# VH-VL binders against Increased recombination centers protein 19 (IRC19): the designs that were tried, part 1

All scores and structures are predictions.

Target 1, 188 residues: Increased recombination centers protein 19 (IRC19), of Kluyveromyces lactis (q6cq02)
Amino acid sequence: MVLIKSRKSIVTATNVCINSSSKFYLTEEQVQSLGDKEFLTASYRRFLRMRQFISKRQMVKESYTTYLRYKFKIEDFELKRSKLLSVSGMSAMDFRSSVQKSLCFLIKAFSISDAYSKDMIDDSHKCKKIIKNLLTVDYHRNRIINRSSNMYQYYRKDFTFFTDGQNIGLKQFEENLMRLNECLGTRL
Unless a header shows other numbers, all headers, positions and changes below count from the first letter of the chain; antibody chains are not in Kabat numbers.
ipSAE, averaged over its two directions, is called F for ESMFold2-Fast, E for ESMFold2 and O for OpenDDE. V2 adds 0.75 times the mean of E and O to 0.25 times the DockQ between the complexes of E and O.
[cut] stands for letters that were removed.
Atom coordinates printed by the task and the answers are left out, and those that the model quotes come from them; centres of patches stay.

## First folded at step 1 (VH-VL)

Design c01 (framework fv_cosibelimab)
Fold by ESMFold2-Fast, scan of step 1:
Structure c01 (fold): chain C 188 residues (1-188), chain A 124 residues (1-124), chain B 112 residues (1-112)
Amino acid sequence: as target 1 above (188 residues)
Amino acid sequence: EVQLVQSGAEVKKPGSSVKVSCKASGGTFSSYAISWVRQAPGQGLEWMGVIIPIFGTANYAQKFQGRVTITADESTSTAYMELSSLRSEDTAVYYCAKDSYDFWSGYSDAFDIWGQGTLVTVSS
Amino acid sequence: NFMLTQPHSVSESPGKTVTISCTRSSGSIASNYVQWYQQRPGSAPTTVIYEDNQRPSGVPDRFSGSIDSSSNSASLTISGLKTEDEADYYCQSYDSSNHYVVFGGGTKLTVL
């Protein structure tokens, strides 16, 4: 077993411990004062920095980067939410808060310390399992969806292909994930 | 645990179509992908495409776009590969294979289970 | 798009070691995992190595895999050659840009 300590994190052979710092988190001042585009850019960079901790496998890192780009550049979250939950209103959670909660979700999924209680460790394991399932689903989705096809265009723009019987598993997964987002205030 | 059993040999005329079946037993059918790979006599392995039953859609190699259709029937745990507009060069053994790549863990057996193969002969 | 190139054939005496190479034509060999399959005449392929260097249960430890980034190649090494090792061997990787499975051309191993 090797323990490695950096300025912003402690890494062991089996665990990553990430300190609260501007390298991995946005400061309270940044959350309050940045413009929306600057906030999203700063958040994107912190999500991207997490890539190093989620897996050593190149394919997982690539899938993570692809999913991250989808979330920040392509996804219309409120439209997707309204379609999946059959609601007409906007989410109750402030968008900046939901982005921060999503980053915290990712960080706690991949960091465990000796000071963590059993409940915190169990919470971390559940978060990790959700992220693993999410990236696995996205990886397989990208394997089968031709980006020039009508199905990819529907998924990207208005999500109507979720009513297709052939996509029932994907639809159920997306609905469950969106219900989780409602409970946690995240945008996974 | 999982076994893949393919349909029997076929002899077809040029210009016709063939549909090969691959029945899975053991394990949960929707939990894995199924790839189709062919091998002409004395030649190497050639990937044709894959289906992930839980999503119900397939991806095909460029060479086979427009001629191959891969489908799955979860109620019978059976995958199908249909190849149309058959030519003599389509004479080959066609394999289905369980694509068990565990994306996350790095403990994947890749194509860990293969069907026994189906010989398709295109004769004029 | 890339190709995987293997030698057409290799041969060696029983008890000796052989190495079969698999060279990627473009992009890094280390960008995606490499698998190795053994195929005996009249049989479907069987996995002998997955994810560069891992062995399935039941595959003897005289089979090993490695990656050499300097030559942009993967290698399958079989030590202590036995007559039952006579087979065709195929390397396989994945092209993440188009989501295609890519096979090498295959190598005929003869144990003389």
Scores: ipSAE 0.013, ipTM 0.509, lowest interface PAE 8.5, mean pLDDT 78

Design c02 (framework fv_cosibelimab; at its last look DockQ between E and O 0.04; V2 from the best seeds 0.00; counts 0 for: pae O 12.0 > 2, off the site)
Fold by ESMFold2-Fast, scan of step 1:
Structure c02 (fold): chain C 188 residues (1-188), chain A 121 residues (1-121), chain B 112 residues (1-112)
Amino acid sequence: as target 1 above (188 residues)
Amino acid sequence: EVQLVQSGAEVKKPGSSVKVSCKASGGTFSSYAISWVRQAPGQGLEWMGVIIPIFGTANYAQKFQGRVTITADESTSTAYMELSSLRSEDTAVYYCARDTRFLEWLSFDYWGQGTLVTVSS
Amino acid sequence: NFMLTQPHSVSESPGKTVTISCTRSSGSIASNYVQWYQQRPGSAPTTVIYEDNQRPSGVPDRFSGSIDSSSNSASLTISGLKTEDEADYYCQSYDSSNHYVVFGGGTKLTVL
């Protein structure tokens, strides 16, 4: 049942249990002392390490990598938020906290610990479903608007994808995800 | 840097409840777990439970299940520990501690200064 | 469930090396990471060793941790002992079977 075991990570046929480690978490020193570029680089590397736990399916792993690159290299989060929520004010949550909360959300989604209560396990399953749905929606959105490309268009002021009635379901999902980001302080 | 500041000492009667606060400054409150550990006079450390704010839920030591409640208010970066049905043996210094290893084992990198709760009538 | 057993007290003279043991009563000591905390009178504990043998920044390299599976014990070793090392020391591990944290009973270190 246990496929790979070390003191820092345990992988089984059905579950992933991630032991606490600097490999998957940012240290206190890194969160507080790194410059903005160094902080983003350190965070990006930790998100990339989670790729191994997202899915065994190559398509999903590729979608995860593409979405992660978009989040760190291309996304204008405040512009996307303004467009989805129809608001003019900026997010109340600072970006370092949002990045950390997003990483914790991802670890919660794909890790189950013996220390977890039933409620923690149930919440973990919900988070996993959200991430899987997010990647599925992103995959289909990119297929519709850019058949051979994973370029994200939310950074463009003239982007009008959500005015197309055929994509009402996609718009609703993206709005709901942004409202979840507001509630949790994340940047999923 | 990171500092955990707890509420002041309290004197309580048997059968009452006490609620101790722990305010985090600096760092990322929601990214880390907060554990509560108590220490009776002249005794060792005893773990009571943990809250992981991003998960919105808490886990408690079996001994305290049913009479301890740990909560967090992210807007004020404050964790709370409420202990009910107080007995004289609950007299102790109560510590909050930041836990960077909330998945399988607890390691405490920053501790609050401690709150003395005295239960006597 | 298991208990972590430490000696009640240990003493040594300045400049020498002292070792504090932490023995697990059931299950392997290597099954879960061991941490070590230092507590001075009237103060909160501080971490001196985490994940068996790692030192936080600011902790002198005179402090080291080790695991001995043959004796089912973890050890904290302090070399070049100084008077400021006088404190209570606690080991701590995790009991995955019961889903909670386990502390050792504590060891009082006296520097003569």
Scores: ipSAE 0.000, ipTM 0.446, lowest interface PAE 15.6, mean pLDDT 76
Fold by OpenDDE, look of step 2:
Structure c02 (fold): chain C 188 residues (1-188), chain A 121 residues (1-121), chain B 112 residues (1-112)
Amino acid sequence: as target 1 above (188 residues)
Amino acid sequence: EVQLVQSGAEVKKPGSSVKVSCKASGGTFSSYAISWVRQAPGQGLEWMGVIIPIFGTANYAQKFQGRVTITADESTSTAYMELSSLRSEDTAVYYCARDTRFLEWLSFDYWGQGTLVTVSS
Amino acid sequence: NFMLTQPHSVSESPGKTVTISCTRSSGSIASNYVQWYQQRPGSAPTTVIYEDNQRPSGVPDRFSGSIDSSSNSASLTISGLKTEDEADYYCQSYDSSNHYVVFGGGTKLTVL
């Protein structure tokens, strides 16, 4: 079994775990003092820094980066939410909180600590599986969607496929993910 | 292509009210923020308020608080701006504008053609 | 609350480069994105720059935006000035404290 230990991480043949995760969080001061643009930029940067822990595979890293760009720059999360859950109104959490919780979710997925209880470890594994599945689905999605076509609008912006009976599996995945977001206060 | 089509020009008496409509087509409507911006003759752009249709709650510039009401009808993809107690100073072209990003800032990408409201005795 | 201040007017000859400034009175200019809108006479505004330096489709690369934190200002730069660039230009930002949209006073660009 290959095990590489660094100051920042433990890398095995199948997993990468973060030893010191504190630097990936935004401080409460930052969350309170930064403007919207600065907050998003800072958050985005931290998400990007997590890329090294997602996978050793370049394709997965690229998929992750692409997903982040979409989430931060393109996706109308509230539109997706409203369509999937048939709701109108405010999200369960404010925008900044949801971003922070999402980052925390990601960190949790790839963090390791000797102090972790069994439950914490199990939660970490669950988070990791969710991220892996999410990226797998997104990778597949990107293979079939042309960014310059109406298909991009259809799948990524307007989410028309939610109502026209196409790609039921993808819709179900998104619905489950959105319900998870509602439960956790994230915006994965 | 997204289009914002506004209602026609209005001529109003002082003290009356005007309601301008802005119909969106070519895209989704509910989660996009619609702002109203006016421009008096020879003057600059002045932001009046914004609404996110699915939330139903509008935010107004302090200057217009109490006189302006912004509403949205999701079923018709139409936003409305009603301005009451009209004054001669309210004579302006009124624009609706859409923000495509649901973030805590607004950036307009599509604009209506404008509606001239003339207030005269 | 903050204000955005623009010069009232600028003028330049065709083919030249012109810069329009937009200075924020308080808070950091980098705290929120700055947008620029073009308004030709008798027409509705159109977006030429969003999120500091992004161009919508159809806007030529002659248009560019920048932020200068040291002067707390944003700038719209138009290179290779054309006659059709003659218009009023407005900068715009967002106040997170009250969720207000803030416009600059506008700049009239005259192409000589």
Scores: ipSAE 0.005, ipTM 0.520, lowest interface PAE 12.0, mean pLDDT 87
Fold by ESMFold2, look of step 2:
Structure c02 (fold): chain C 188 residues (1-188), chain A 121 residues (1-121), chain B 112 residues (1-112)
Amino acid sequence: as target 1 above (188 residues)
Amino acid sequence: EVQLVQSGAEVKKPGSSVKVSCKASGGTFSSYAISWVRQAPGQGLEWMGVIIPIFGTANYAQKFQGRVTITADESTSTAYMELSSLRSEDTAVYYCARDTRFLEWLSFDYWGQGTLVTVSS
Amino acid sequence: NFMLTQPHSVSESPGKTVTISCTRSSGSIASNYVQWYQQRPGSAPTTVIYEDNQRPSGVPDRFSGSIDSSSNSASLTISGLKTEDEADYYCQSYDSSNHYVVFGGGTKLTVL
């Protein structure tokens, strides 16, 4: 599994696992058996715990928390996907599995251990760059929204910027991220 | 690999304007910030302003507010800095640099080669 | 919104150790990370220290950075001085409340 080195995780002799006392990972039983509300609560708590490993900078921690709140409470992911990729119907990936895989992606991005091979370190570094770039774009998007309350609907709710030709670079970024989600089974 | 290539040296008269370009290659242009920093002969580094190309949003140091305009063209991966109402004290080498201000990882990690702007009568 | 003050010049003999200071005029030096850049004549600056005390790949471990909150300053220390270390050195930080970049005035290091 994913290797984590911190005061809140344990490294084993043959691999690194989040032990049963750790609060970082969703178990397969949790994915399969929790009720919907309990699953969302458990998931959100685990994403929040990662905040400390993403950055020392308070501004980044706050931006990450704002991003999480948006993703869990407001974003219509399937509407976004449909408009962006010009497709109908839901993604092939099961919702709970996509949340679990998104959490694993984040853990992989910020986990460091002496047991990591060079390939695992390189993969972790790539994942970290993706998350940092995503958060950077979201940070600046929030600054645009803070200048005008009308921009919240534009960027966050109906996604008008996909179709009006005014945000080509941002649209391409969102397309690339959505295609990555399709490949990895995530909901970043 | 990321590379920033700037336009060539310029000689300008007082009261005119100069526009320096900075073309990025080998990385994602739109999601990182591009800062402009100048250095007068024998002097230190002076930050002028920054643009975030994906949003087209620029911020300027107070000293240059009203005289500097920083823009970006995502289609060509090029940032521009225009300084107007030039004076002799604006004679300097002008650098563009990739600015990682939001990330905790290396601030100005890549610099352009610099563009000498000389303002003389 | 603050200034970073460096000595104008420092000098020292090859093999010795030099420390370049960077003092913040208002607010805490610890509020934002400090970077250090080396600039050789005719060249663009390069990073030698980021995030207060981290070295980029390829920078020798004889370069080190530190923060002293009590004097509200950062320091760049270069041990085992080599003639190739002769350059200008700049500290830099961010003023996150105003989103500005602040550079120190620069220090010319002479290796005698």
Scores: ipSAE 0.054, ipTM 0.604, lowest interface PAE 6.8, mean pLDDT 82
ESMFold2 (binder alone), look of step 2: mean pLDDT 89; pTM 0.912

Design c03 (framework fv_cosibelimab)
Fold by ESMFold2-Fast, scan of step 1:
Structure c03 (fold): chain C 188 residues (1-188), chain A 122 residues (1-122), chain B 112 residues (1-112)
Amino acid sequence: as target 1 above (188 residues)
Amino acid sequence: EVQLVQSGAEVKKPGSSVKVSCKASGGTFSSYAISWVRQAPGQGLEWMGVIIPIFGTANYAQKFQGRVTITADESTSTAYMELSSLRSEDTAVYYCARGTYFDWLLSYFDYWGQGTLVTVSS
Amino acid sequence: NFMLTQPHSVSESPGKTVTISCTRSSGSIASNYVQWYQQRPGSAPTTVIYEDNQRPSGVPDRFSGSIDSSSNSASLTISGLKTEDEADYYCQSYDSSNHYVVFGGGTKLTVL
């Protein structure tokens, strides 16, 4: 059943369907032509608009916003990548392309309707599960760190990942996510 | 077009509380962050906290943690800042200011209220 | 937390160029966007620069912003100085780690 229909989205009991438009997507002109700060601002706005489709629950929306803030302002992706994958050298994917692919991953996760093929629906459900797991892990990570050190450790450039014997499950999750990023060209 | 209109000046006694309101233009309130910034006479700007009405979540500056409460009523497009345990040092003009995005850490203040003078005196 | 340090006051003649600095005490100035606000006596602040170097609609191109990582500072530059530019100017950035909005101490610009 269709619960809500608008120019930009269709919400059903099972899925959210977002009509393709520059409101939720980055245009090729934007990816190629905007200055760096303008590109980051345009990208951030699109990611933020996806929050309405992530969850109805406030804590999940807050986790999403907190994670976006970390990604856009604090994260040293290449340093994190080199540590998790034990590699030298930069990611092969262009930064702007990886941001665009990450946004497409979110849109695919939350906007595929029953009108699409079974393969697209299955792929969408897998993407949705990955994002929900990511936010759940991030929520628990922040709770553990705040309780143990009263710090926002993952927001700091000087954060040292994974003290020996601690947070091994978080390390495994982040390694798996980074391997997924390598395969898909994303920056989740 | 977009306006933030604050409540009128207040004179309060030490130890009391004050609640200042900030009414936003309709249609934009819920989708933006609203911050509160104060300015003591002849002094600089000091950030107190922020609310994101659509989330119902507030964050406060450490200095005001435990004394300030920021709330929002989406039905009236109004944000509120309540400051308790008032001291003479709390005498200031209190401003509400709107961020350009939900994430106030990636936005600037594009609209400011006119300011509310709160005087704390015996 | 960190502090943003501005000169207390600057003075310059009409038609000249003035630059106001804003220095971050710890962490990189480039880690977070820097905004600049103008406040005339008896008025609320208004934005003259956002996101390091962008101008809002209606702000003249005489106003420009820049970031210098070597001095760990942001600068507001006002060229072709006019009497109506006389105001207090505040820089502002974010402490993302502690979720704080940080304002500089403010600079009083006198045009004489």
Scores: ipSAE 0.005, ipTM 0.444, lowest interface PAE 15.2, mean pLDDT 77

Design c04 (framework fv_cosibelimab)
Fold by ESMFold2-Fast, scan of step 1:
Structure c04 (fold): chain C 188 residues (1-188), chain A 122 residues (1-122), chain B 112 residues (1-112)
Amino acid sequence: as target 1 above (188 residues)
Amino acid sequence: EVQLVQSGAEVKKPGSSVKVSCKASGGTFSSYAISWVRQAPGQGLEWMGVIIPIFGTANYAQKFQGRVTITADESTSTAYMELSSLRSEDTAVYYCARSGWFGELYSYFDYWGQGTLVTVSS
Amino acid sequence: NFMLTQPHSVSESPGKTVTISCTRSSGSIASNYVQWYQQRPGSAPTTVIYEDNQRPSGVPDRFSGSIDSSSNSASLTISGLKTEDEADYYCQSYDSSNHYVVFGGGTKLTVL
């Protein structure tokens, strides 16, 4: 059902069609000229604007906000990547490009238009499933691990994954997600 | 600042294929879509298709389906248009044009390449 | 699928106002944005109007766009006509059903 309709934007209960990317994307000048702190702040705000389209369910919205905060405030992406993929060296993708590609991935997952081809719609559905699964896994992790005791211990230098049942499913999911990040240049 | 630079003119034989490149500079390549539009001598603009790099997919005008392939290489910020089974009526200037990548946004072109003349003759 | 129809040519004297029409053959002209491009001989097109009636930076305010739902047409109006306005003008819209970009046939504007 369409809640708001215009040639500029179509808003449904679950999706937004965007005519201008400026509210959800940084301008070319901003990407090139902003300092790192300002770039991160501006990007964070754009990810937050997507929260309303992730899910109607409050727990999923809360999981999204928690995961977003982790990504921007806590995550050591290169350390996490090195541990999950067993590689040395930094990712090849430019930091700012990877942040923008991650935002594009999120917008692609939750914005649908009658203008989209069958392949684009299928891609959108796949991206949406990936994000939903990611948030479900993060919700499960947060429920098991006391947040105040650093739930993201898996990515510390001295941590070794259990090999016999414990955290194997989580490790496999996060390895698959990191391999996807390598292919797409994202930081999901 | 933003510039689209296309490859040079080509002369091709009927039945062959041509591949034209369009290198984008300035801005984030993945935030935009690239369309290909051709213009036969003395004639109007004809849209051929678009590549939307973030989706990894292309969409083509019905007339060109099966003959045109549009690809993009994000590492070099370059889009390509390959047209196969060339005929004399494919003689035209081929333009790349930049637009938004989201739904109807890819129909608005804000920057155009300089054009590439492709001549099909025996 | 629809077509956009423009007059083949229009002419007017310097200082006068000229209007170029762009008529949609099926579906409402207001259903999708209309853009207008100017193309001088030997050059790539440049945008003079986007999203029905918006002007890019650098385009003079004597260029304006409008939509008329009753005639199912978009119009490009150029006031205070100058010799440098001589060019081909193309309207362009979007076909949501087929996900196609649709161009009008173009209008040759002569200022004389």
Scores: ipSAE 0.006, ipTM 0.521, lowest interface PAE 11.5, mean pLDDT 78

